# Ledger of designs, part 39: VHH binders against q2ydc9

Target 1, 344 residues: q2ydc9
Amino acid sequence: MASESAGPAELGFVEAAPSWRLRSEQFPSKVGGRPAWLSAAGLPGPPELACPLCGRPMAFLLQVYAPLPGRADAFHRCLFLFCCRTPPCCCGLRVFRNQLPRQNDFYSYEPPSEDPPSETGESVYLHLKSGAHLCRVCGCSGPKRCSRCHKAHYCSKEHQSLDWRLGHKQACAQTDNLDNIVPDHNFLFPEFEIVIETEDEIMPEVVERDDESEIIGTMGEAHEEELESMAKHESKEDRIFRKFKTKISLEPEQILRYGRGIAPLWISGENTPKEKDIPDCPCGAKRLFEFQVMPQLLNYLKADRLGRSVDWGVLAIFTCAESCKLGIGYTEEFVWKQDITDAA
Short names: E, the ipSAE of ESMFold2; O, the ipSAE of OpenDDE; V2, 0.75 times the mean of E and O plus 0.25 times the DockQ between their complexes.

## First folded at step 17 (VHH; framework vhh_7b18_3)

Design cc6 (at its last look DockQ between E and O 0.64; V2 from the best seeds 0.72)
Fold by OpenDDE, look of step 17:
Order: C-alpha cells, then structure tokens, then sequence
Structure cc6 (fold): chain B 344 residues (1-344), chain A 124 residues (1-124)
C-alpha cells in the first residue's frame, strides 16, 4: 500500500469575526466562546464534559470543521475540543466528533448564506432547534434549571452558582429580559474564527534518509555542514525542538496544523506517544492523527490572567480512521497532550 | 434546480485575452461566493479564483495579476477576465458555487455545484 505522500499540512490562524459567522449554521472552525454544535441531538452531557481529573465542567476550547470528501455520512463533520480551566487542575482534555449528511434535520441542504442576519442582536442561543436547553454559562447541555424563573438552564450547580452571583440573581426577577443579556462569566475563552491556509511547499522535506547503510571507508570530503552538526553535540531533543521551531518560524502565528494521517509536529522527544499509547476506537478501528493545536493559541486565550492557566506544548488529536458513527450522539476521540519540558 | 452555464472559452494566442462568463440560476446568486476552477487533461481540478458575496476576490498565485474575477448580481453572472494568457492556462474552466471550506478539503472541494465547463486553449 503506497504511503500516500501526506499532502502539505493545512494551517489554522485566528481572526476576529462577527458572531453570526461563528454560529452552527455557518459550520465554523472557531476558538472560544460557546460551542457551535453540529447535531442538535445527542449532545454530550455534563458527565461527558466534566474534567476527567477534577470533575469540574470543562470549557470549550475550539472546534474544527473537517468534512470527509466522498463520505456522504460525513458531509458535515466537526471536532470539538474542551479543556479544564479549573485551578489547580487545568489538565483535563476531551475531544468529541460529530458528523451529519448533507441532507439532515438541522440544516438546509443549501450552502449557508454569507449575508449577515438582519437581527444584529448578539442573541445568545440558549436553545437548540431540537428543544434541548443549553447552559447559560458554557453553552453545553443544561439539564438543570433555575428553580425560580425556570428559564435559565445550567450544566452544573457550579455554573448555576456562578451565573447567580454574576447577575442572574437580579435578572431572575425580570423574566422578560433573561434571554437577551448573558453576562460574561469569565469562563469562556475569547472567540475567534479559525482561518485555513495551505502550508506552501517551500521547504523540501529533507527526507532524512535513515540510510543506516554502513558506507564503508572512502574518505571523501565530508561536507562541513555534517561536521558542524556532529561537532554540535546536538541532542536528539535539540534536533526535534529545532525542527519544531523552524517549521513554526515560517508561519509564526499558526495555532493549528491539520493533516489527517500525517505525523504530528512534536515540540519534544519526551512524552511522544507511541502507537500503543493511542487507544483504538470502540468500533475496532485505529485512531489516526488528524490535527494538532499549537502553543501559539495560548497567546490568544489570554491564559495568563487565569493563574495556573491552561498550558501545553502540543495538543494532538487522534480520530477514528473510519470516522464511525457510534450511536446518535457525539463520539469521543483521543487527545494527547505534550507539555513543554522546562529545559533544565 | 441550480444551473451554471459557462461561456466565452475558445482558442487564443499566447499573450491574448479571454473573458469567461457564467450564468447562474436556481438560487439567490448574490448571497453566495462564486468561483472558477480549471482542469488540465490528466490532472485534477485546480481552483483559479473566487469572489465572495461582498466582492472580496481571491486568486491562485499562478494567475494573480493576470486574471480578474467579477460578478454582476443583477444578472446572476460571474466573470473571469483572463489576460496575458499562457499555454499553461490551457484547460477546461468550470464555474462553481461555493459551499463551505473545511479542514482536510481542497478548495475545489468546497464548491457544491459545477458548470459543464468551457474549453480554453492557448496555442500559438
């Protein structure tokens, strides 16, 4: 099976966009805010969106719209990444996949309109077309409701309490205005559109031919560059980091690298997953690398304001090779977190 | 039913000019991005240019400065002015309606409807 020469990686960049462009109907790739859910049915519930480490509600980090050409069932396909923002944990990560055919119950068969909606009101949609209620704070499934107004929904007691303290207490008595203004709870990350660019094939893949060929003895002119590289006792780690830095330097503002089935760009040789470290999909298929989140995204998230803030070197997302449908809902995929090793 | 009909193709000498037209019907033309792609025999589709509903234009690097995309919403028509044509521009040119670009998809795959195409031949 000829290793299909993995095409160039696609790069993601963050740009400011009006809120209407980042709604579900626009099938956005986006950072921060509330999830633009694809299917209105089968949303992950509070347990699924709780941090696996601390049990606290996770924050929506980003979503990637990544349809599969030739797959009718994956005409629409999105990956949703969540992270824990709760100190001291800030380590929990979960990723979910959802996909829909072009013909579905939630969206028009026709392309989304590029015309701005007439209603300029930043109306936070707290209800899905399915009638599912969303948490006022995080935009995730909100099965809990305010006992007073019965209109405000929450994913957890924590978010209910947060909203209560930050304004719902006052608004709750004014039932007519509840739908219009959701306060900033400082829970959501800043919202951006992810714009796609193709990595220009500028750098010839120096196929490091691992020619372990025992080239026997002829003393020809070992090029000065090889001697310099040998003289620079560059550790394997240094080489990996250099490669990482060189690739990033070409497009320093990249926040995402996409390439299904390609090799991830690692920042370190440490804590790199082996094949055995990537769990198979419950359907029996292997999970393959699909995209990675770059450390540059942290600069846009203003994570520094949050104390022990969300931090990573690289987040690598692995998805089912078959992009299977496990039931009616969102399918959990796999995230590998590579941390930045403090260069001792 | 969505229909896209290309016109304006033909034989032209190197350095010459052609203007392609694409008449669109069956949808609200003004609300959608329109584009042109080309296919060389034996090769895949290559995007050439597209124009957004707000008249923002984009060009492939190989045609930048030579080709100009425009639209007339009143006529539901998108145009491709091709100047300084080269033999390498020889292809079937297709008009297409933009749907949505996602990761893992080529730009040509972002389009959902295509015309029948018009042949452009640049030959001395």
Amino acid sequence: as target 1 above (344 residues)
Amino acid sequence: QVQLVETGGGLVQPGGSLRLSCAASGFTFSSYTMGWARQVPGKGLEWVSYIRSGDSTYYQSSVKGRFTISRDNAKSTVYLQMNSLKPEDTAVYYCARYYKRGFGTTLDQAFDYWGQGTQVTVSS
Scores: ipSAE 0.790, ipTM 0.903, lowest interface PAE 0.4, mean pLDDT 88
Fold by ESMFold2, look of step 17:
Structure cc6 (fold): chain B 344 residues (1-344), chain A 124 residues (1-124)
Amino acid sequence: as target 1 above (344 residues)
Amino acid sequence: QVQLVETGGGLVQPGGSLRLSCAASGFTFSSYTMGWARQVPGKGLEWVSYIRSGDSTYYQSSVKGRFTISRDNAKSTVYLQMNSLKPEDTAVYYCARYYKRGFGTTLDQAFDYWGQGTQVTVSS
């Protein structure tokens, strides 16, 4: 049946937030840190979160909270994107969807409380209500365990070795508060909330907002002159890039564009998927575009280490058109990586 | 059982003022964001204002500067002070409890419980 796809694009922006607002019971959209898993049961296992290109454990990149209005089985719905950040690969990507009804085994029927919990920011949540243990390094399913303390869990020998070298060797003797002493493994991306900008939302007045309104007219005029100049001397590829720049110009800090069923905003005409490149869902439905990750996100990931690091022009996420319920676990969806064509 | 009861609607002349109240029960009022939406005749539902548990306030552009939302946690009551009323403000006003905003949902779809509504009519 033909149903109305999502309307105009919604934009996502990075903001700092206290860690308690990014926990699973708050249903966050977030970048970095450890996944705030939705269902505590049926997590992707270590093989499913291994890089499809190099086989090493992937890092959580971001999740979006994207319920489907009118769908009782998707009252809660979240998409989780993982990327390989391990040199020399840094290329692999996987994305998973999970959804729950409002009445479920894991979360209150009531809205997330806006009261800070009594224990804020001190603990890392590495043990889910389902009994599943999470890897201390990456926050993904961690079936392997430290043979000394029997309390630290890992997805892989690689992460066990990393944790040992960077702090667990010393911390292993401390059987209390082990969650509070997880070191910085330099593996997780920096953690931020993703906030939504829509036409329906009016932001509260702050001291600095008047300055933004005062400069908009001047910047708009300069922007128009630039566009007219570019249009006189451009090829097809130049026009696509100009349209990309024009569409982001009013909100240049956007790191995400969301719109279920809309057309992606590509940075070039190269390296875009054809319909045959987007696999159908195992349930038989086609996959449709849901959201894209913008190159602006790279500025927040501190991906400037020597050698290869994560990089993209656009990441486009495609999901089952039916948002099907295949059991209670996480369903793998499809991500397309558009790299920018260059002289190299 | 969550219950939201709006009062304070009525007929006012253009330029007049009106104060709506919403008495809440059946939940821990102080822990949640509360809001007002309105159903304009023939136009559908639109959000008006909301107030977080920490008292941060937000307003639709068409009412900013004229309407003021406030809350009294001791009385479990949210208010909407409406000044400089215009005929275009004529609507049924609903009190609502916020659940969560996500991608792919409009702001009014982020509310999970609604009151019965109170009629506000602005005419001469």
Scores: ipSAE 0.699, ipTM 0.829, lowest interface PAE 0.5, mean pLDDT 83
ESMFold2 (binder alone), look of step 17: mean pLDDT 80; pTM 0.812

## First folded at step 18 (VHH; framework vhh_7b18_3)

Design dd1 (at its last fold request DockQ between E and O 0.75; V2 from the best seeds 0.83)
Fold by ESMFold2, fold request of step 19:
Structure dd1 (fold): chain B 344 residues (1-344), chain A 124 residues (1-124)
Amino acid sequence: as target 1 above (344 residues)
Amino acid sequence: QVQLVETGGGLVQPGGSLRLSCAASGFTFSSYTMGWARQVPGKGLEWVSYITSGGSTYYQSSVKGRFTISRDNAKSTVYLQMNSLKPEDTAVYYCARYYKRGFGTTLDHEFDYWGQGTQVTVSS
């Protein structure tokens, strides 16, 4: 059975979904909201989810359900991508992998339920079966506890202060169902399901012969060579962007391209990684490209609600070629940000 | 424990019809999506159709309009009505229970239990 990761790409698209379909036991691929953690134990702590550039808590961006067929230890497998959305930074990124066998301590062996749970609603679930508490603001590990009510948990002082200002001050200690009174902190991204389609056709690369034209004439003293070089450079960038547009043209609304081991689809020739820029996994294996986040996702994020916003040309995720298992915890992987412009 | 048994295969002329059935046991049939896949000679396993617990139906493009999947929860049975059969429909047809699709998954991961198969041959 040849690897599907070496075949055609799979495309991700956002769709609205009822909240119960995006809970952990459904094994969702999703954008925004709070993470639907896979293993309920060994969550990344607040230091692992602090922005590597500014140190402030990161927001969950998306998760991808990506089992490895034929691997018993990765029967369930998820990748979790976080980004800094706090102005003035908005630049940091981290990605984590977690995997479980089909027989595990957290989920039924049987397929996910096709019916809503008995009780569905607007409440959030901030206490995992493992006993782990989640931050009321971001849904990440929340070891800090409100000293007044002893019921609200937070990843950081920043999120505790935010929740206090936006409603917890009034709600503190007034109900045991505090999870039903979580205000909009303007921190989480809008929540969507990611649905999968296999890419049906591969468009041929279009190369225009006139993009490589050289002008020949009586311009001998006018730095003709330099002008031709500048034209070639500009035509090269136009060709790369046109290749990008051509390859997505059949399905222009794609927000994600998945294929373990395929070549990334870059939006430009600038700000791409060389092999040396992609660190090996701590286990010693190389990291392989697994999926990319497309710029089309930015249209769904309402990122400008905070002033400065996240942006990218492409986010490319690289993961351990062995998909190694280091216990039940979450393993940090590598994300490359291809900027739309030359950033600092 | 879990058992899926296909019946209804056979030899049929082009343009003819067959109805496959799959008797299920060992699980709560009405709670799960069920499907059909086929092994075409010289090719890999490919999905054909599936029907959700709620009755929604889905078909691959090559069979849409010709094949109809249905289920009878009282009999724990899923059916595939195959009309306007073509020689390229010749295959071993398998009944299967759906588990979950993810990025990078294959049919033998997306479906967790499979029947033994029934041969369908379309020739003159």
Scores: ipSAE 0.817, ipTM 0.904, lowest interface PAE 0.4, mean pLDDT 84
Fold by OpenDDE, fold request of step 19:
Structure dd1 (fold): chain B 344 residues (1-344), chain A 124 residues (1-124)
Amino acid sequence: as target 1 above (344 residues)
Amino acid sequence: QVQLVETGGGLVQPGGSLRLSCAASGFTFSSYTMGWARQVPGKGLEWVSYITSGGSTYYQSSVKGRFTISRDNAKSTVYLQMNSLKPEDTAVYYCARYYKRGFGTTLDHEFDYWGQGTQVTVSS
């Protein structure tokens, strides 16, 4: 099976967009805010969306709409990435995949509307069409409910307490206005649309310098030149970093690189996963690289405001080669985090 | 039923011009982005141009400055004016209704309805 020459990577860029374009019905690729869930059924629960390290609720980081052409069961397909924002941890990452056929119970068979909805109200959807309740704080599954009003839902006691302190206490007594105003809990990342562009293969004109220099080098001076040439040997790490810099320099604002089955663009030779480091899908298939999140995204997340914040060199996402449907719901995939090693 | 019917293809000399038309029916034309793609025999489908419901136009780099996409919502028709035609422009041209672009999507996924195509041949 000829390795289909991995076409150029697709790049993601961040742009401001109106809220209606970032709703589920638009099948968005987006950063921050609340997840625009694809299937209204089988959402990840609070345990699945808890940080594997500290157990705290994770924040939605981004979602990538990535259908699989020729796969009827994956006509709609989306990947949801979550990260821990809880200091001092800030290290937990989880990614989930969901997919739907074109004909499904949640969305029209017809293309998404290009017209803004008549309802101008930035109404935060606290419920899915399925009737599933969402957490007022994070927009994830909210199985817990306020014992007073029974209308406010939460993923955790933590988010319930947070909302209570920041406004729900007052709103809870006013039963008619509960759904209209969700306070800013300072939990969600800023919201953006991810716009897709194709990476132009700027083939560097490799000036093949035919340096046929006839190295008639005499034997004696060969040792010092070999040591100097060994010293000038760009370390494998230097080469990797140079490649990374070169690619970024072409499109400095890129926040995402997409290419299913291609090699990731690493920032360093250190902490690069081997094949054995990528767990197989529970279905038995291998996981393949699908996309990576670039460090440039951190600039848009305003992560620097809080001392120990979310940080990465590269986040590489690996997904099931078969894009299998494991049961009813969202399937967890694999994230590899490469950190920026301070060159000591 | 959604139908797209292309017309206006033919044989033209290099440097010549053609105007393709695509008549659309079976849906609210004004609400959708429409596009043109082309396929050379033995090659893959390539996008040429698309026009949004709002009237924004986009072109493939190879046709930019030579081709112009337009639409008449009253007639439910999208047009492709092709000027300064080159032999490399020889292909079957297809009109299509836009659905949605995602990462890793192909044109056949991004557009959900296609016409039968019209042959454009640029030859001396």
Scores: ipSAE 0.894, ipTM 0.943, lowest interface PAE 0.4, mean pLDDT 90
ESMFold2, look of step 18: ipSAE 0.783; ipTM 0.875
ESMFold2 (binder alone), look of step 18: mean pLDDT 82; pTM 0.824
OpenDDE, look of step 18: ipSAE 0.878; ipTM 0.931
ESMFold2, fold request of step 19: ipSAE 0.803, 0.740; ipTM 0.893, 0.852
ESMFold2 (binder alone), fold request of step 19: mean pLDDT 81, 81, 82; pTM 0.816, 0.819, 0.821
OpenDDE, fold request of step 19: ipSAE 0.622, 0.607; ipTM 0.835, 0.828

Design dd2 (at its last look DockQ between E and O 0.82; V2 from the best seeds 0.81)
Fold by ESMFold2, look of step 18:
Structure dd2 (fold): chain B 344 residues (1-344), chain A 124 residues (1-124)
Amino acid sequence: as target 1 above (344 residues)
Amino acid sequence: QVQLVETGGGLVQPGGSLRLSCAASGFTFSSYTMGWARQVPGKGLEWVSYIRSGGSTYYQSSVKGRFTISRDNAKSTVYLQMNSLKPEDTAVYYCARYYKRGFGTTLDHDFDYWGQGTQVTVSS
């Protein structure tokens, strides 16, 4: 499905960053917090961001900024990954692509400024340039509004109830500072920047020395047969997992591997997609591997210790080979979850 | 109208030094990262050095320790001091304005404006 000669991977790493650097006009790659939407129009609605398995609102997991060089209609291009974090489900996943030309209705033609904004207080930007309102809890499209204040918006009754219980009941009459008093709903993942590094290709040194050659005297042949028998019983799964560990060993903290059209790096031979498992884009084009989320990211997410939380071996994202523009707004793409299948 | 004008190139012997200057106009210079790239004969463009608006500097491994990038925001000028020059440093050197790196982007995307370049030749 993917070319092994497509070029070196780019690696993503988590790093702390001030919140202003993670706003939409900075075109961030980031983990957690609220989505930094690219196009302010045509956002996925609540049905598109409901978990496909349990129907509850999903949490924003990460976005990557991934322009396509040479494509004027994708000078800006982002992929947005959402996951269900609501127990007992915690399984659903959806991913969306959005792209814009450099000249657009939302952002300056000039580069993102490196000047910090002059404002000093915490605030949450819940209105988009298009006039769209965002949910106070999750930052996704929020068409429902509080009937008392007419200022707070929500994606769902579930998030409206959550915000009410956690502070909006008292804050509702206080029109000033609504954006400054958004409580911690314990719904969003912790927020980080994703920093890019190109993977160095290093040829592994071939080790041709076995320990059986160190055996002394009469026991050498018998031990050699026993060791070869043990080596013969190495499973395919053990080899694949060792290949995974070896490949990441020089940069073990990577949380993301990016390379449009490269081969994914699987953690096991189980639960990998076949060609039939990866749907074509509605435009008719095949979907290509674009990036994978590594299990190391899980170390940065807050998980409920009382039950199952989000978990994966790898997540592999596949996108339209043409990076087409189907209709207005955000285009859903495909995500494959490789679970860890082994012992409890 | 963004303009970037490089000066200071020339012929120098191996081990010598040279200082490049880039005068910038048409934008708020102090708000952006600036950089130097070079085109080596028979090769493509490669980045050399960056300097952020706040003064943090970055260097390609082949020039680290030998080249120093600096900026004067009051004069809207970026400099590249090149010491211990080697024949493989022979190239056309370009000043460029940084736009934004993303996953999968190339140098031509990461920088949105380029100067006309200045030739640096290192030969015995």
Scores: ipSAE 0.759, ipTM 0.867, lowest interface PAE 0.5, mean pLDDT 84
Fold by OpenDDE, look of step 18:
Structure dd2 (fold): chain B 344 residues (1-344), chain A 124 residues (1-124)
Amino acid sequence: as target 1 above (344 residues)
Amino acid sequence: QVQLVETGGGLVQPGGSLRLSCAASGFTFSSYTMGWARQVPGKGLEWVSYIRSGGSTYYQSSVKGRFTISRDNAKSTVYLQMNSLKPEDTAVYYCARYYKRGFGTTLDHDFDYWGQGTQVTVSS
């Protein structure tokens, strides 16, 4: 199978956008806020969206709209990345994939409208079209409900308690206004649209020096350049970091690199996954690299305000090579976290 | 039914100009982004330009400063003014309705309806 020459990587950049552009019906790639769920059915539940390390609810980090051309069942396809924001953990990561055909029960067959909706009200959707309730705090599945008003839903006791302290206690008696005022719980990341750009292949001019000129160049000068290259004991680590830096310098504000089946851009040779470290999909297919999240995203997340905050060198996302449908719902994929080793 | 009909193609000398038109029908034209793509024989489709419903315009680097996309919502028509044409601009030009761009998508996915195309030949 000819390695289809992996096209140039696509880059993601963050931009401010109106909230309506980041809704599910717009099929957004976005950072922060609440997930714009693709399928209204089969959402991951509280256990699936709990941090695998500390068990606390994870925060939505970003979603990538990444359809598969030629796949009717993946006309719409999204990947949802979650991270733990709970100190001291802040290390839990999970990624989920969902896909839909063009003809489906949730969205129009026609392209998304570019017209802003008449109802400009930042109405937080507290339920899906399916009637499934969403947590007021995080926008994820909310199977728990307020025992008083029975209208407010939560993913966990933690989020219920948080909302209660921050405003729901006062609003709970005023049932008519519950849907309109969701306080800022300082749980959600800032919300941005991810804009796609193509990385210009600076094809190194392979100067095909066709010059067959047999320059019998004397053996002597080749030794000095090899010696100078040997003298510059650039460690493998230095080379990797240089490559990383060079690529980033071309587009310093990039927060995402996308390329299905390409090699990830690592920040160091340390803590890179081997093939054996990437679990196969439960369907039996291998997982392949699809995209990575760059450290630049941390600057936009204002993570500094949160003590031992979320930190990474690179997040690499690996997805099923077959983009399989495992049942009715969201399929968990694999995320590798490369940490920045403090060079001591 | 959605229909896109391109006109205005033809033979032109290098440095010349052409204006392509695409008449759209069967949908609310003003609510959608429209675009132009081109295909050189034996090559893949490449995007040329698109114009959003709000009027924002985008161009491929190779045509920036030479081509201008515009739209008339009252006439449900999108235009491509091509100036300073080069032999490299020789292609079949297609009008298309924008659907949605995603990561890893192709033009065939990004645009859901296409016209039949109009031939543009730049030759001395």
Scores: ipSAE 0.862, ipTM 0.921, lowest interface PAE 0.4, mean pLDDT 89
ESMFold2 (binder alone), look of step 18: mean pLDDT 81; pTM 0.824

Design dd3 (at its last fold request DockQ between E and O 0.65; V2 from the best seeds 0.78)
Fold by ESMFold2, fold request of step 19:
Formats: structure tokens, C-alpha cells, sequence
Structure dd3 (fold): chain B 344 residues (1-344), chain A 124 residues (1-124)
């Protein structure tokens, strides 16, 4: 019998994978593409997936497969993170949790098969076992449908208009081929698997100290010498960033750090949450830290387009300490965005 | 009904070799990753090696180069060839069927069926 005790942090890394390994029945941890929804019932609707700042549809960023050992009601458990990628906003974030017992109405009791499904390739799955329809653009709940063909579904007018312009106008007349004719809307992030490695312990190489020194002379001080003196002395912010760099140094390409209840690894001492900034779960339980998204992920998102794009120092995800089940469907959790500037 | 039956354990001197076998039944063996784990006295359960359906192999660092996992899909059997055995390899060895690793999972979640185990003892 395995122990339930917590270990060191687990790290996530980006890796290419064939699309069939990133489907829902494989229970993936993944970046980009469309969500691989866990429960096919009770998906967040368009209002829950609108950017809380600008109101436009958010893009799926990543999901993590994070079962709770010893919890029969969370034998399967996923967290889904969404972000606004639409300029000029690019700031909004939402995160959702869903869990299922091993015996359920959606998936086999048996492990995910290593046999490719009978249909392999670039096919898009837009209709869930529950009967729910997904938006052709974003893969989120799509209650709106094309009034002409009644086959294409959308989360919003914005995505319906986009799909119409980029190919559905033509494809609408040929409904038997609709799933094979989904254009690149330039909305989804590139799709990758997240693979897991356990973090090796690394000794701290930095001793935190006060940066006190006295400047006795006042005559003849040059602006250049003041800047050089400041550059020689480590600030508190420099120590925090150095600790960040030291902690990740054995595995510098990590895009995710996971550990329910461990301390987050902040990139700066600014813009960190206090206990009061982390809302309780509606069930009454406190929320605890579960995982963080590292800035290294930005390198994989094609965020180098001209103008404003997604950006962060760290994203920290906090979830119900009880991993409660408030009813059917997906439970919204809490995400804290640590920016690398203190201007906003 | 899934069943996994290990054989091939025993007492061996340091530097010796053993070959463990695991006969599987009750599922489509060729469709799944299979593995070996061990319970070392005074320590918890630890994974040793696993092999994907297509033959790709993985090893814990302490056994890499000394142990070889293999499978015969026609016989629904997984093997562990253990060479250059050390006293620290003394353990009960279990054959197991892989389920899925996720963030925060334990070995009992990552593998869903386990054999009864076979004792391997390495001593002078």
C-alpha cells in the first residue's frame, strides 16, 4: 500500500504529443488546443468563460490532471485554466475544477488504452457524450448554433462571425464534412502535453541578509557613482529573484510547479496575495495553493505577435482545501496573477 | 477479472542474477503499459521499471544498466531480468498494470492492479 504523504514539488514540462493522446479519455495534462473536458455535463457556460475584465471569450490555456489519492469522488480530477488573449486586454484569468469517481457515465473503468483510436488524425471532437455542443472556435460550451445548417455551434457572436469569415460560409452547405473543415482562427494556443518530473532537492545557495551600509561623504557625489554603488548592493527584490533562479536552476525549463499546500515560489516580493486576498470556497473551506504556472510557458505560446499579448511573472492557483463537490458540473477556483512590474 | 502472477524469486548471492516473470490474464495485455515495483524492508513501495505496449522501457536510476524489463505479448507475460544483484535489491517484487500518472498521484493510483509479489533476497 502506497503512502498518501506529500513529497517534493512536481514539475511540468512541455512536450509534443500526437493529438489522440490529448483527448479526454486519456486524462491529459496539456497546454493549448481545445479543452479536453472531464465531465461531459455541466460545463461552464459562455458567461463563466467570458473575460472578467473585457467580456470577450477567453482562450483555454492549460489543464492539469490531478487526482486526489484516497478520495473515491476525485479518482479523476482536473483543473482548467483560461486566459484572455485578445488585445488590448490580455489580462483576465479564470480557473475551474472538475472531478469524477472511477465508476462514471463517461469513461471506461479500465486504464487509458495505448491503442490509437480507430479514427486518428486532425479530427475535431465538438459533441460531448452528454449531448453538449462545443464552440468550433474555442472548444468551450457552444449553445448558439448556425441558423442555416444547425450543425455548427458557438459560444458567442464573436466566434460565430470569426468562423463564418474564415470558412464556415462555404462549409455550411456541406455539413457532412464539417468536422474536417475547421480553419485556423488564430485563437487557440499551440497544443502540447505536460509531462511530470519530481523535483530533486537543491541546497539554498543564498543567505538572506540586510543590505545596510552607510554613505558618509556627501561632497562630490556623482550620479554615475550613486548608480554604481546601488548596482553593487543586493536589494530585497534582488534576493527574492535570485532565490527564484536558484530554486529552478536544476530544471530551468519547467513551466509548472505542483504541490497541494506547499508554498508558492514567487518571482518578486511585490504583488503577492495575503490570506484575505484568497477567497474562501463557497462551501466554506479555505483555499490552498495547488500549482503555479511559470513564466517559461510564455515561450511556447507564440506570444511574440506585435502589440499587447499575454504575460505574467507567476500564475498561482488556489483550490478548495476540501476539493468539495458543490453539485453537478465545474467549480470555479481562484487564480492570482503576479505581474513582474509594480505599476499595475 | 484481472490477475497478475509473479514467479522467479528466491535467494541469491551478491553479484548473482534472477529472472522474474509475470503472467497476466483478464484483460487485453497488449494494449497496456506494465511495470515492476518493489517493497524494500523498512521503506515504502517504489517503482522499478515499466514497459509500454510498443516496447519503450523506463528504469529507476538505481537499477538502470543492471535490470532489463521485457514483454511477450503473445504469452501475456512481463519479465524482469536482474543482473549484478546487491543486498539493497532485497525486496518483495510486484508486477503491476499501469493506469495513469497525474500531478500529486501515488503509486497505488498510478498502477491499478498488483500481483501477489515474489520475494527476492540477496545475501552472502
Amino acid sequence: as target 1 above (344 residues)
Amino acid sequence: QVQLVETGGGLVQPGGSLRLSCAASGFTFSSYTMGWARQVPGKGLEWVSYIRSGGTTYYQSSVKGRFTISRDNAKSTVYLQMNSLKPEDTAVYYCARYYKRGFGTTLDHEFDYWGQGTQVTVSS
Scores: ipSAE 0.766, ipTM 0.865, lowest interface PAE 0.4, mean pLDDT 84
Fold by OpenDDE, fold request of step 19:
Structure dd3 (fold): chain B 344 residues (1-344), chain A 124 residues (1-124)
Amino acid sequence: as target 1 above (344 residues)
Amino acid sequence: QVQLVETGGGLVQPGGSLRLSCAASGFTFSSYTMGWARQVPGKGLEWVSYIRSGGTTYYQSSVKGRFTISRDNAKSTVYLQMNSLKPEDTAVYYCARYYKRGFGTTLDHEFDYWGQGTQVTVSS
């Protein structure tokens, strides 16, 4: 079985983009804002999008558009990552996969339009084309509705209460304007497009050490021995961290590394998952590494404003090797969180 | 039906120039990103250049400064001006309509319609 030379990792970078580029019809990879749902059917419900630790609604963190070439059923494919923003928890993570064929009920068979829509208004979509209602606060499934206007939908009582306090109370009686003005609930992360770049294999310039220059012998040996002695004392952990730093230094602004089936770039030797730590897909297939979120993303999320803020060293996402379709809905995948070990 | 027809390929000496043309039909040309890719015999497809509907251009590093992509929306044609050609540029050049790039996608997925290709040979 020829070890298919794992191609270079693809890197993700954040860029500001107009809102229309980050809509579902554009099949975006994006950070923050509301999820650009792929399938309008079978959205994960409030229980699925609740933090597994504290039970509170999670915030959309990012989505990755990652089709599978040669797979007709995964012509469109997207992964949605959610995180808990609720202090003191801020630890809950969930990831969901959805995929569609090119011919589907939701999108044109033709490529996405590159032209901005004529409608200049940053209209927040509160419902999907399927008629599914979305929460006014988080943009996720909103099965709960306002008892007064019956137009405002929410994923939870918490988000309903939040919206009520921040403006819905005043707007609720004015039914005509409900769809046009969603207040800033300070719940959503800042929104960015994720731009894809290929990691240039910096082939180490084999410095052909031309052998010739004999002479300047003496002072270099002590530094090499010290470097070797320092190298000999490098712990496995130090080596891993050095590798991490080296890779980051090449592209310091990278927020995502993508490579299905490649080895993750770990920040520490501690809390690295073993194969047994990655649960198999319910279909029976193994889960494989697909992409990781880098700590650099935290700088863009303005997480510092939140006391015990969302924090990670690396988030590694593992997905079904078969990219199976478990029903009509979104399939939950697996996230491994590696924390930055406080260098004692 | 979408059709892409490449022309302008041929034999040229190193340092020479060629201009490739791709005539497009069967779709609203002005609304789509168009691109050029090339395939060396025995190798995979390699992207060369693409031009967005708005005119923004992108180039592979190996051809940057030597190749220029342009488009004429009135003629539904995309062009590739190739200057300072090198033997390494020898390939079949394909015109393609851009669909969408994602993570892990191949050129065959990123572009949904392709021309038949035109041979470019750079040889002394």
Scores: ipSAE 0.886, ipTM 0.938, lowest interface PAE 0.4, mean pLDDT 90
ESMFold2, look of step 18: ipSAE 0.763; ipTM 0.868
ESMFold2 (binder alone), look of step 18: mean pLDDT 81; pTM 0.821
OpenDDE, look of step 18: ipSAE 0.869; ipTM 0.926
ESMFold2, fold request of step 19: ipSAE 0.751, 0.718; ipTM 0.855, 0.828
ESMFold2 (binder alone), fold request of step 19: mean pLDDT 81, 82, 82; pTM 0.817, 0.828, 0.826
OpenDDE, fold request of step 19: ipSAE 0.885, 0.881; ipTM 0.938, 0.935

